VH-VL binders against SUPPRESSOR-OF-WHITE-APRICOT/SURP RNA-binding domain containing protein 1 (SWAP1). Designs and how they scored, part 23

Target 1, 142 residues: SUPPRESSOR-OF-WHITE-APRICOT/SURP RNA-binding domain containing protein 1 (SWAP1), of Arabidopsis thaliana (Mouse-ear cress) (o49570r267to408)
Amino acid sequence: LPADVAMELNGVLGNLNGTKESIKSAKIWFMQRSPFAPALAEALRDRVFAMDDSDRQMHIVYLANDILFDSLQRRTNLHEFDNEALAFRPILGSMLGRIYHFPQNKEENQSRLEKILQFWASKEVFDQDTISSLEKEMKSGP
Below, E stands for the ipSAE of ESMFold2; O stands for the ipSAE of OpenDDE; V2 stands for 0.75 times the mean of E and O plus 0.25 times the DockQ between their complexes.

## First folded at step 14 (VH-VL; framework fv_zilovertamab)

Design k4 (from u2 with heavy chain S28D; at its last look DockQ between E and O 0.68; V2 from the best seeds 0.00; counts 0 for: pae E 3.9 > 2)
Fold by OpenDDE, look of step 14:
Structure k4 (fold): chain C 142 residues (1-142), chain A 120 residues (1-120), chain B 107 residues (1-107)
Amino acid sequence: as target 1 above (142 residues)
Amino acid sequence: QVQLQESGPGLVKPSQTLSLTCTVSGYDFTDYYIHWVRQAPGQGLEWMGSINPRGGQTSYNQKFKDRLTISKDTSKNQVVLTMTNMDPVDTATYYCARDLYFGEYYFDYWGHGTLVTVSS
Amino acid sequence: DIVMTQTPLSLPVTPGEPASISCRASQSVSSYLAWYQQKPGQAPRLLIYDASNRATGIPPRFSGSGYGTDFTLTINNIESEDAAYYFCQQYDNFPYTFGEGTKVEIK
């Protein structure tokens, strides 16, 4: 990532406080920088791994969800993954796995993560094979 | 079934503080954000603010930032709106509404609303 | 703030006829647009979310369309029970904002 983008990302994530507004603002920022989607997605995963707060980890997942859903709405062909979906697919399994096995609020967050995967499946953010793969990776842990 | 119910005084004097409570039932309190929306008589709807019932983080319409506070009591499944320095222009029906913690930003359920009249 | 403009503000309709309400956003809100129905003394009821999806329990005669700045709520085969206020809401950005509302009356 360019230094300025990385700095901005840190600011955005620093302001990600669990409000709907902060999540949406972060999504908007992300979407404006779609060429860096792969690197940004990786950075989000890394942040999840660095966090010791399960609620903050989940906020990043909510952000990812909003990004993926927004990108879905913009797809010209619903059957082809968009740039953001492609960027997140390789990192989501490990990201979700970190949270899924995190001791704090473990049971509750496991349930929430499963619902999010179902949401992505139902909305066809990812194909069923990808969803299954993500689920396996999530449940197997990092 | 899902229920949201607003409660509080129907009459407030100018310069006094309004306190309204939104009591929710029929679902997990922490799975939905709670929003406050008001509607002046014969006017449109106005979003006031919201709260994450899990962590208590709040968002406010800048119009009300100086005099609006939203809080929650998880043990009671309640969200409280406090607005200071009430004025007759604040006369409105006040609603609470919910949206999901992820993927949804629209309001699938609303309270019945409570009319608040600001008058001397 | 994003301004939502509804037209018309009053819509008299004959039973059996269709009704169309327009909602225009001052800037693009993508598909993050909802429609609500409100009857006197009742809570608002969600009709349409994400521009074109019917909420659970909403009759098929209600439909939403649009993307970006222009949206339409269509009520086919108007029934007497459809007499109400209808309003749109954008949730693309904060603060959330609503249209002025449209009063649908049955002739």
Scores: ipSAE 0.854, ipTM 0.939, lowest interface PAE 0.6, mean pLDDT 96
Fold by ESMFold2, look of step 14:
Structure k4 (fold): chain C 142 residues (1-142), chain A 120 residues (1-120), chain B 107 residues (1-107)
Amino acid sequence: as target 1 above (142 residues)
Amino acid sequence: QVQLQESGPGLVKPSQTLSLTCTVSGYDFTDYYIHWVRQAPGQGLEWMGSINPRGGQTSYNQKFKDRLTISKDTSKNQVVLTMTNMDPVDTATYYCARDLYFGEYYFDYWGHGTLVTVSS
Amino acid sequence: DIVMTQTPLSLPVTPGEPASISCRASQSVSSYLAWYQQKPGQAPRLLIYDASNRATGIPPRFSGSGYGTDFTLTINNIESEDAAYYFCQQYDNFPYTFGEGTKVEIK
């Protein structure tokens, strides 16, 4: 991850405040750096692990969701994952697991994360086997 | 079964504060942002702002930033719009509308609207 | 702010024939464009999202097209119940903005 992109990411995540406006702005920034998608996705997961505020952790999950839906609209082969889906798949299980087991607002966030997985399944962001694997990893913990 | 309903005064005097309530039912309140949109007589729709259903964070159209507050009461399934210093130009039908908490940016359900007239 | 310009502002139509409404954005909004129908005394109703996708329960006679700055709502086989105001909305950039509206009337 180049040092200038990493610094810009810190600024982008600092402005992330749970409004649709802030999430969309961060997504636009991310999509402009598509060649770095795997490293950026990993950085988002690492940021969730470093946070001690579950609301801010959830904002990063919503950013990931927005990125995945933006890339889904551009998916050229409906039977294969796009670049961003491939970049996020390896880190989503641990990211969601960190929040699932976080003590702040635990029950409420567990419900929200289960709903997000069901939403991704219903919209075919990932196939059912992938969703099942993510759910198992999320519930098992980090 | 999904319902959004606006309630509040139909008449407000100039310089006074407007308070409107959007009451929702038929779905999980925490799954959707609530937005306020208004429509002056004979004019198009104007987006005013929105509120995050969980954290309560708000986003406002800069046009209204100095006098608009949006708040929520999750236990009542309600969102409240408060707008200070009302002017006759603010006469409009005020709608609440929802968009999905994540992944969607368009409004799939709207309230029926409430007309607010600002006059002496 | 992105200005959305609709043409025409008034559109008389004959049942059974097609009608089209144009929406032009002051800058590209990609495909982030919705269309709404509003009948007098009623809430706006979502017709089309992402420029071309019909919302749930919308009859196939409604279709949308366009990308970037120029968008079209087409109503094929106009029915008397289609008399209404129609608005476009962009959601590419904040604040969300709407077109001025087009009043569709049965001749």
Scores: ipSAE 0.337, ipTM 0.748, lowest interface PAE 3.9, mean pLDDT 88
ESMFold2 (binder alone), look of step 14: mean pLDDT 91; pTM 0.920

Design k5 (from u2 with heavy chain Q57H; at its last look DockQ between E and O 0.86; V2 from the best seeds 0.00; counts 0 for: pae E 4.1 > 2)
Fold by ESMFold2, look of step 14:
Structure k5 (fold): chain C 142 residues (1-142), chain A 120 residues (1-120), chain B 107 residues (1-107)
Amino acid sequence: as target 1 above (142 residues)
Amino acid sequence: QVQLQESGPGLVKPSQTLSLTCTVSGYSFTDYYIHWVRQAPGQGLEWMGSINPRGGHTSYNQKFKDRLTISKDTSKNQVVLTMTNMDPVDTATYYCARDLYFGEYYFDYWGHGTLVTVSS
Amino acid sequence: DIVMTQTPLSLPVTPGEPASISCRASQSVSSYLAWYQQKPGQAPRLLIYDASNRATGIPPRFSGSGYGTDFTLTINNIESEDAAYYFCQQYDNFPYTFGEGTKVEIK
């Protein structure tokens, strides 16, 4: 990940505060750097692991959600995942698992994460086998 | 059944502070953002701002930023709009509306609205 | 702010016929556009989200189309109950902005 992109990411995540305005702004920034999507997705997961506040962790999940839906609208091959879906698939299970087992607001966040997975299934962000795999990884641990 | 209900004074005098309450029922308060939208008589709708139901962070239309405060009381399932220095041009029906806390930015349920008239 | 321009502002219709309402954004909003119906004295009701998806419980005679800057709400086989005010909303960027609305009236 180039140093200037990593520095910008730190600023973007620092401004992320749970308003839809902040989530949308961060998504716009991310999509403008689509060639770095795999490294950026990994950085988002790493940031969730470093955080000690489950509300801030959930803000990163909401950001990932916005990115995935924006990229889904631009998907050119229905038989293959788009660039951002491919970038997030390997890191989502551990990211969600970290929050799923985090003690702050645990039961509420568990319910919300399960709803988000079903939302992704219903909108076909990922196929059902992938959703089932993410759910298993999320529930079994980081 | 999902319900949003606005309440507050129907008449305020110029320069006074307006306080409106949106009371919600039929769903979990923390699952949805609450927005305030107003509609002057015979005019279109104007988005004023919103509040995150969990952390209380707000987002405001810059037009109202200096006069508008949105707050919440989770224990009462309420969101409160406070707007200072009311002027006759602020006469409007004020609606609260909700959107899902993630991934959706449009309003699936609205309140019935409350007319606020600002006159001397 | 993104300006949403609706045409026509007034649309007289005959039951059984189709009607179309246009909404144009001053810059691209991708597919982040909703349509609402508002009957006199009532709260707005969501019809269409994400430009073309029908909200739960909305009859199939309502459809939306468009991408970017130009969007259309189509009402097929107009019914008397469809007399209402219709408006679009963009949610691509803050502040959210709405079209000026179209009053649909039965001839």
Scores: ipSAE 0.228, ipTM 0.729, lowest interface PAE 4.1, mean pLDDT 88
Fold by OpenDDE, look of step 14:
Structure k5 (fold): chain C 142 residues (1-142), chain A 120 residues (1-120), chain B 107 residues (1-107)
Amino acid sequence: as target 1 above (142 residues)
Amino acid sequence: QVQLQESGPGLVKPSQTLSLTCTVSGYSFTDYYIHWVRQAPGQGLEWMGSINPRGGHTSYNQKFKDRLTISKDTSKNQVVLTMTNMDPVDTATYYCARDLYFGEYYFDYWGHGTLVTVSS
Amino acid sequence: DIVMTQTPLSLPVTPGEPASISCRASQSVSSYLAWYQQKPGQAPRLLIYDASNRATGIPPRFSGSGYGTDFTLTINNIESEDAAYYFCQQYDNFPYTFGEGTKVEIK
């Protein structure tokens, strides 16, 4: 990532809280920087691994969800993954796995993550094979 | 079954503070955001603010940010709206409504609403 | 703020005929648009979400379409029970905003 983008990302994530507004703002920022989607997705995963707060970890997942869902709505062909989906696919398994096995609020977050995967499946953010792969990786742990 | 129910005074004097409670049941309290929406008589709906029951994080319409506070009591499955310096223009039916944390930011369930009249 | 403009504000309809309500956003809201039905003394009821998806339990005669700034709620074969206020809502940007509402009346 360019230094300026990295700095901005840190600011965005620093302001990310439990409000829908903060998630929306972060999503907008992310979407405006689509060329950096792969690196940004990796950075989000890294942040999840670095933080010691399950609620904040989930906020990043909600951000990822909003990004993916927004990108889905913008697809010209629903059966082809968009740039953001491609960016997140390789990192989501490990990111979700970190949260899934995190001791704090473990059962509740496991349930939520499972619901999010089902949501992505139902909306065809990812194909069933990808969903299955993500689920397996999530449950296997980091 | 999912239920949201608003409760509070139906009458408030000008300059006084309004306090309304939204009691939820039939689902996990911390799985949904709770929003407050009001509707003046014969007028449209106006979004006021929302709260994440997990952590109590809030979002406000800038129109009300100086007067409005939204809080929660997890032990009671309740969300509370507090609005100061009430004026007759604030006369409206006040609703609470829910939406999900992810992917569904529309309101799938609403309370019945409670009419609040601001009058001397 | 995103302004949602509904037309018409009043819509008299003959039973069996279709009804169409327009909702226009002052800026694009993508598909983050919902439609609600409200009858006097009742809570609003979700009809359509994400512009074109029917909520659970909503009859097929209700449909939504549109993307960006222009949206339409269509009620086919209007029934007497459909007499109500209908309003759109965008949830693309904060603050969330609603249309003025359309009163559908049965002739």
Scores: ipSAE 0.567, ipTM 0.875, lowest interface PAE 1.1, mean pLDDT 94
ESMFold2 (binder alone), look of step 14: mean pLDDT 91; pTM 0.911

Design k6 (from u2 with light chain F94W; at its last look DockQ between E and O 0.88; V2 from the best seeds 0.00; counts 0 for: pae E 2.5 > 2)
Fold by OpenDDE, look of step 14:
Structure k6 (fold): chain C 142 residues (1-142), chain A 120 residues (1-120), chain B 107 residues (1-107)
Amino acid sequence: as target 1 above (142 residues)
Amino acid sequence: QVQLQESGPGLVKPSQTLSLTCTVSGYSFTDYYIHWVRQAPGQGLEWMGSINPRGGQTSYNQKFKDRLTISKDTSKNQVVLTMTNMDPVDTATYYCARDLYFGEYYFDYWGHGTLVTVSS
Amino acid sequence: DIVMTQTPLSLPVTPGEPASISCRASQSVSSYLAWYQQKPGQAPRLLIYDASNRATGIPPRFSGSGYGTDFTLTINNIESEDAAYYFCQQYDNWPYTFGEGTKVEIK
């Protein structure tokens, strides 16, 4: 990532406080920087691994969800993954796995993550094979 | 079944503080954000603010940020709206509504609403 | 703030006929648009979300369309029970904003 984008990302994530507004704002920022989607997705994963707060980890997942869903709405072909979906697919399993096995609020967050995967499946953010792969990776842990 | 119910005084004097409570049932309290929306008589709906029941983080409409506070009581499955310096222009039906924690921003359930009249 | 403009504000309809309500946003809200039904003394009820998705339990005669700035709620084969206020809401930007509401009356 360019230094300026990385710095901005840190600011955006610093302002990610669990409000719907903060998540939405972060999504908008992300979407405006679509060419950096792969690097940004990786950075989000890394942030999840660096966090010791399960709620803050989940906020990043909510952000990822909003990004993926928003990108879905803009797909020219519903059956082809968009740039954001492609960017997140390789990192989501490990990111979700970190949260899924995190001791704090473990059971509740496991349930939430499973619902999010179901949501992505139902909305066809990812195909069923990808969803299954993500679920397997999530449950196996990092 | 999912239920949201507003409660509080139906009458408030000018300059006094309004306190309303939204009691939720039929689902996990921390899985949905709670919003306050009001509707003046014969007017449209106006979003006031919201709270994340999990962590208590709040968002406010700038119009109300100086006199509106939203809080929660997890033990009671309640969200409380407090608005200071009430004026007759604040006369409205006040609603609480919910949206999902992960990226759905529309309101799938609403309370019945409670009419608040501001009058001397 | 994003301004949502509904037209018409009053819509008399004969049973069996279709009703169409327009909602225009002052700027693009993508597909983040919902429609609600409200009857006197009742809580608002979600009809349509994400512009075109029918909520659970909503009859097929209700449909939504549109993207960006122009949206339409259509009620086919209007029934007496459909007499109500209908309003749109954008949730693309903060603060959330609503249309003025449309009163659908049955002739």
Scores: ipSAE 0.652, ipTM 0.897, lowest interface PAE 0.9, mean pLDDT 95
Fold by ESMFold2, look of step 14:
Structure k6 (fold): chain C 142 residues (1-142), chain A 120 residues (1-120), chain B 107 residues (1-107)
Amino acid sequence: as target 1 above (142 residues)
Amino acid sequence: QVQLQESGPGLVKPSQTLSLTCTVSGYSFTDYYIHWVRQAPGQGLEWMGSINPRGGQTSYNQKFKDRLTISKDTSKNQVVLTMTNMDPVDTATYYCARDLYFGEYYFDYWGHGTLVTVSS
Amino acid sequence: DIVMTQTPLSLPVTPGEPASISCRASQSVSSYLAWYQQKPGQAPRLLIYDASNRATGIPPRFSGSGYGTDFTLTINNIESEDAAYYFCQQYDNWPYTFGEGTKVEIK
């Protein structure tokens, strides 16, 4: 990551709150840096591992959701993942697992994460084999 | 059955404070943002603001920022709109509407609305 | 704020015929546009989201199209129960803004 992009990311994640306005603003910022998507996705996962607040962790999951849906609308080959889907696939399982087993609001967050995975499957963000793999990794834990 | 119901006074005097309540049922209160939208007689709809009922974070249309407060009471499944310094131009039907906790930015269920008239 | 211009404001229709309502944004909203129906004395109902997707339980005679600045709601085979106000809403940028509404009436 270039040093200025990394600094901007820290600011963006620091401004995430429970409003959809803040999540959409962060998504717009991310999509403007699409060539860095793999490194940015890894940084989002790392931030979730560093956090001690499951509500803030969930805000990052909602950000990932917004990014994935924005990029899905631009996907030109339905049989291939788009750039952002490819960037997130390797890090989502561990990211979700960290939250799934986090003690704060555990039952509520587990339900929400399962609903989000089903939503991604129903909208074909990922194929069913990928969703099944993510769910297994999530439930097994980080 | 999902239901949103607005309640509050139908008449408010100028300069007074309006308090409206949106009571929800038929779904988990913390799974949906609640938005307030108003419609003056003969006019279009105007988005006022929203609240995340899990964490209480709010967003406001800048037009109302200095007068508008949105709050919640999780134990009653309620969201409360408070707007200060009411003026006759604020006469409108006020709606609450819900929006899913992730991703979606449009309203799948609305209340029936409550008319608030501001006059002496 | 993004201005949503809706035309026509009043639309007399004949049952069995198609009808269309236009919504134009003052700047691109991509596909972030919804359509609502509001029948007299009732709450608004979501018809279309993301410009072209029907909401759950909406009959297939309702369809949406468009991208960017120009959007259309089409009602094929108008039925008497379709008499209502129809509104578009953009959700690309804050604040949310709505079209002025179109009153659809049976001729």
Scores: ipSAE 0.513, ipTM 0.823, lowest interface PAE 2.5, mean pLDDT 89
ESMFold2 (binder alone), look of step 14: mean pLDDT 91; pTM 0.915

## First folded at step 15 (VH-VL; framework fv_zilovertamab)

Design n1 (from u4 with light chain N93D; at its last look DockQ between E and O 0.81; V2 from the best seeds 0.66)
Fold by ESMFold2, look of step 15:
Structure n1 (fold): chain C 142 residues (1-142), chain A 120 residues (1-120), chain B 107 residues (1-107)
Amino acid sequence: as target 1 above (142 residues)
Amino acid sequence: QVQLQESGPGLVKPSQTLSLTCTVSGYSFTDYYIHWVRQAPGQGLEWMGSINPRGGQTSYNQKFKDRLTISKDTSKNQVVLTMTNMDPVDTATYYCARDLFFGQYYFDYWGHGTLVTVSS
Amino acid sequence: DIVMTQTPLSLPVTPGEPASISCRASQSVSSYLAWYQQKPGQAPRLLIYDASNRATGIPPRFSGSGYGTDFTLTINNIESEDAAYYFCQQYDDFPYTFGEGTKVEIK
């Protein structure tokens, strides 16, 4: 991850709040750096692990959702994973698990994470085996 | 059944403060952002701003930023629009609408709207 | 702000025939475009989201198409209940903006 991109990411995540505007802005920034998607996705997961605020953790999940949906619309074959889907697949299970077991607002966040997984399944962001694997990893914990 | 209902005065005088309430039912209040959209007679719709009902964070169209406050009361399932220094050009039907806490940026349910006339 | 230009502003229609409404954005909004129907004294109703997806409960005679700057709402087999105002909304960039609306009337 180049040092300038890493510094920009810190700024972007610092501005990430509970507004749809901030989530959209962060997604736009991320998509402009699509070649770095694997490293950026890992950095998002690492940030969730470093946070002690479950609302800010959830904002990163909403960002990941917007990235995955934007890239889904660009997919040349609906059943072939695009660049961003491939980048996020290995880190989503642990990211979601960290939040799923986080004590702050646990019940509400668990409900929201389950809704997000159901949405990804219904839109075929990932195949059925991948969704099942993510759900098992999420519920088992980090 | 999902419902959004706007309420407030139908007539205000110039320079007064408008307060409108959006009362919602039939769903979990904290799962949806509430937006305010207005439509002046014979004109198009105009997005005014929104609130995250969980954290209370707001976004405002820059056009209204200096006069507009959106707030919430979770215990009453209500969102309140407050707009200061009303002018006759603010005469419009005011709607509230919702979008989901993630990913959705279009409005799946709207209120019926309430007409607010600003005149002496 | 992204300007949404809607044509026509008034559209007389004949039951049983198709009709279409155009919505043009001043810059690309990709597929981030919704269509709404509103009858007098009623709440707006979501018809189409993401340019081409029908919302739940919307009859298949409604369809949307387009990408980028040019979008079309098509109503096949017009029914008398389809008389209403129709408007588009972009949600690619803030502030959200809407078309001026099209009044669909049965001739």
Scores: ipSAE 0.753, ipTM 0.893, lowest interface PAE 1.2, mean pLDDT 91
Fold by OpenDDE, look of step 15:
Structure n1 (fold): chain C 142 residues (1-142), chain A 120 residues (1-120), chain B 107 residues (1-107)
Amino acid sequence: as target 1 above (142 residues)
Amino acid sequence: QVQLQESGPGLVKPSQTLSLTCTVSGYSFTDYYIHWVRQAPGQGLEWMGSINPRGGQTSYNQKFKDRLTISKDTSKNQVVLTMTNMDPVDTATYYCARDLFFGQYYFDYWGHGTLVTVSS
Amino acid sequence: DIVMTQTPLSLPVTPGEPASISCRASQSVSSYLAWYQQKPGQAPRLLIYDASNRATGIPPRFSGSGYGTDFTLTINNIESEDAAYYFCQQYDDFPYTFGEGTKVEIK
């Protein structure tokens, strides 16, 4: 990531506090920087791994969900992954895995993550094979 | 069965503080955001604010930000609305509602609403 | 704030006929648009979400369409039980805002 984008990302994530507005703002910022989506997605994963707060980890998952869902709505072809979906696909498994096995609020977050995967499947954010792979990676842990 | 129920005084004097409680049941309290929406008699709906019941983070309509506070009591599965300096113009039916899912912002379940009249 | 404008505000309809309600946003809200039904003395009930998706339990005669700024709620084969107020809501930006509401009356 360019230094300026990385700095902005830190600011955005610093402001990600679990409010609807903070998630929305972060999503908008992310969507405006589509060319950096792969690097940004990786950075989000890395942030999740660096966090020791399960609620803050989940906020990043909520952000990812909003990004992916927003991108889905903008797809010209539902069966073709958009740039954001392609960016998140390789990192989501490990990201979710970190949260899934995190000791704090483990049972509740496991349930939530499973529901999120089901949501992505039902909305066809990802194909079923991808969902299955993500789920497997999530449950196997980092 | 998902249920939301508003409770509080039906009558408030001008300049006094309104306190309403939204009690939820039938689902995990911390999984969904709770919103407050009001409706003046014969008028449309107005979004007031919301709270994340997990951490208590709040969002407010700027119109009410100076006199509205939303809080939660996880032990009771309750969300509380507090609004100061009530005026007759604040007379309305007040609803609490939840969004449907993570990152979704439309309201799938509503309370029955509670009428609050501001009058001397 | 995003202003949601509904037309008409009052809509008399003969049973069996279709009804259409328009909702226009002052700026694009993408597909982040919901429709609610509200009967007297009751809370709003979700009809449509994401502009065109029927909520669970909503009859097929209710449909939503649109994207960006112009949206339409269509009620086919109006029934007496459909007499109510209908509201659109955008959830693309804060604060969330609603239309003025449309009163559907059965002739």
Scores: ipSAE 0.477, ipTM 0.853, lowest interface PAE 1.3, mean pLDDT 94
ESMFold2 (binder alone), look of step 15: mean pLDDT 91; pTM 0.914

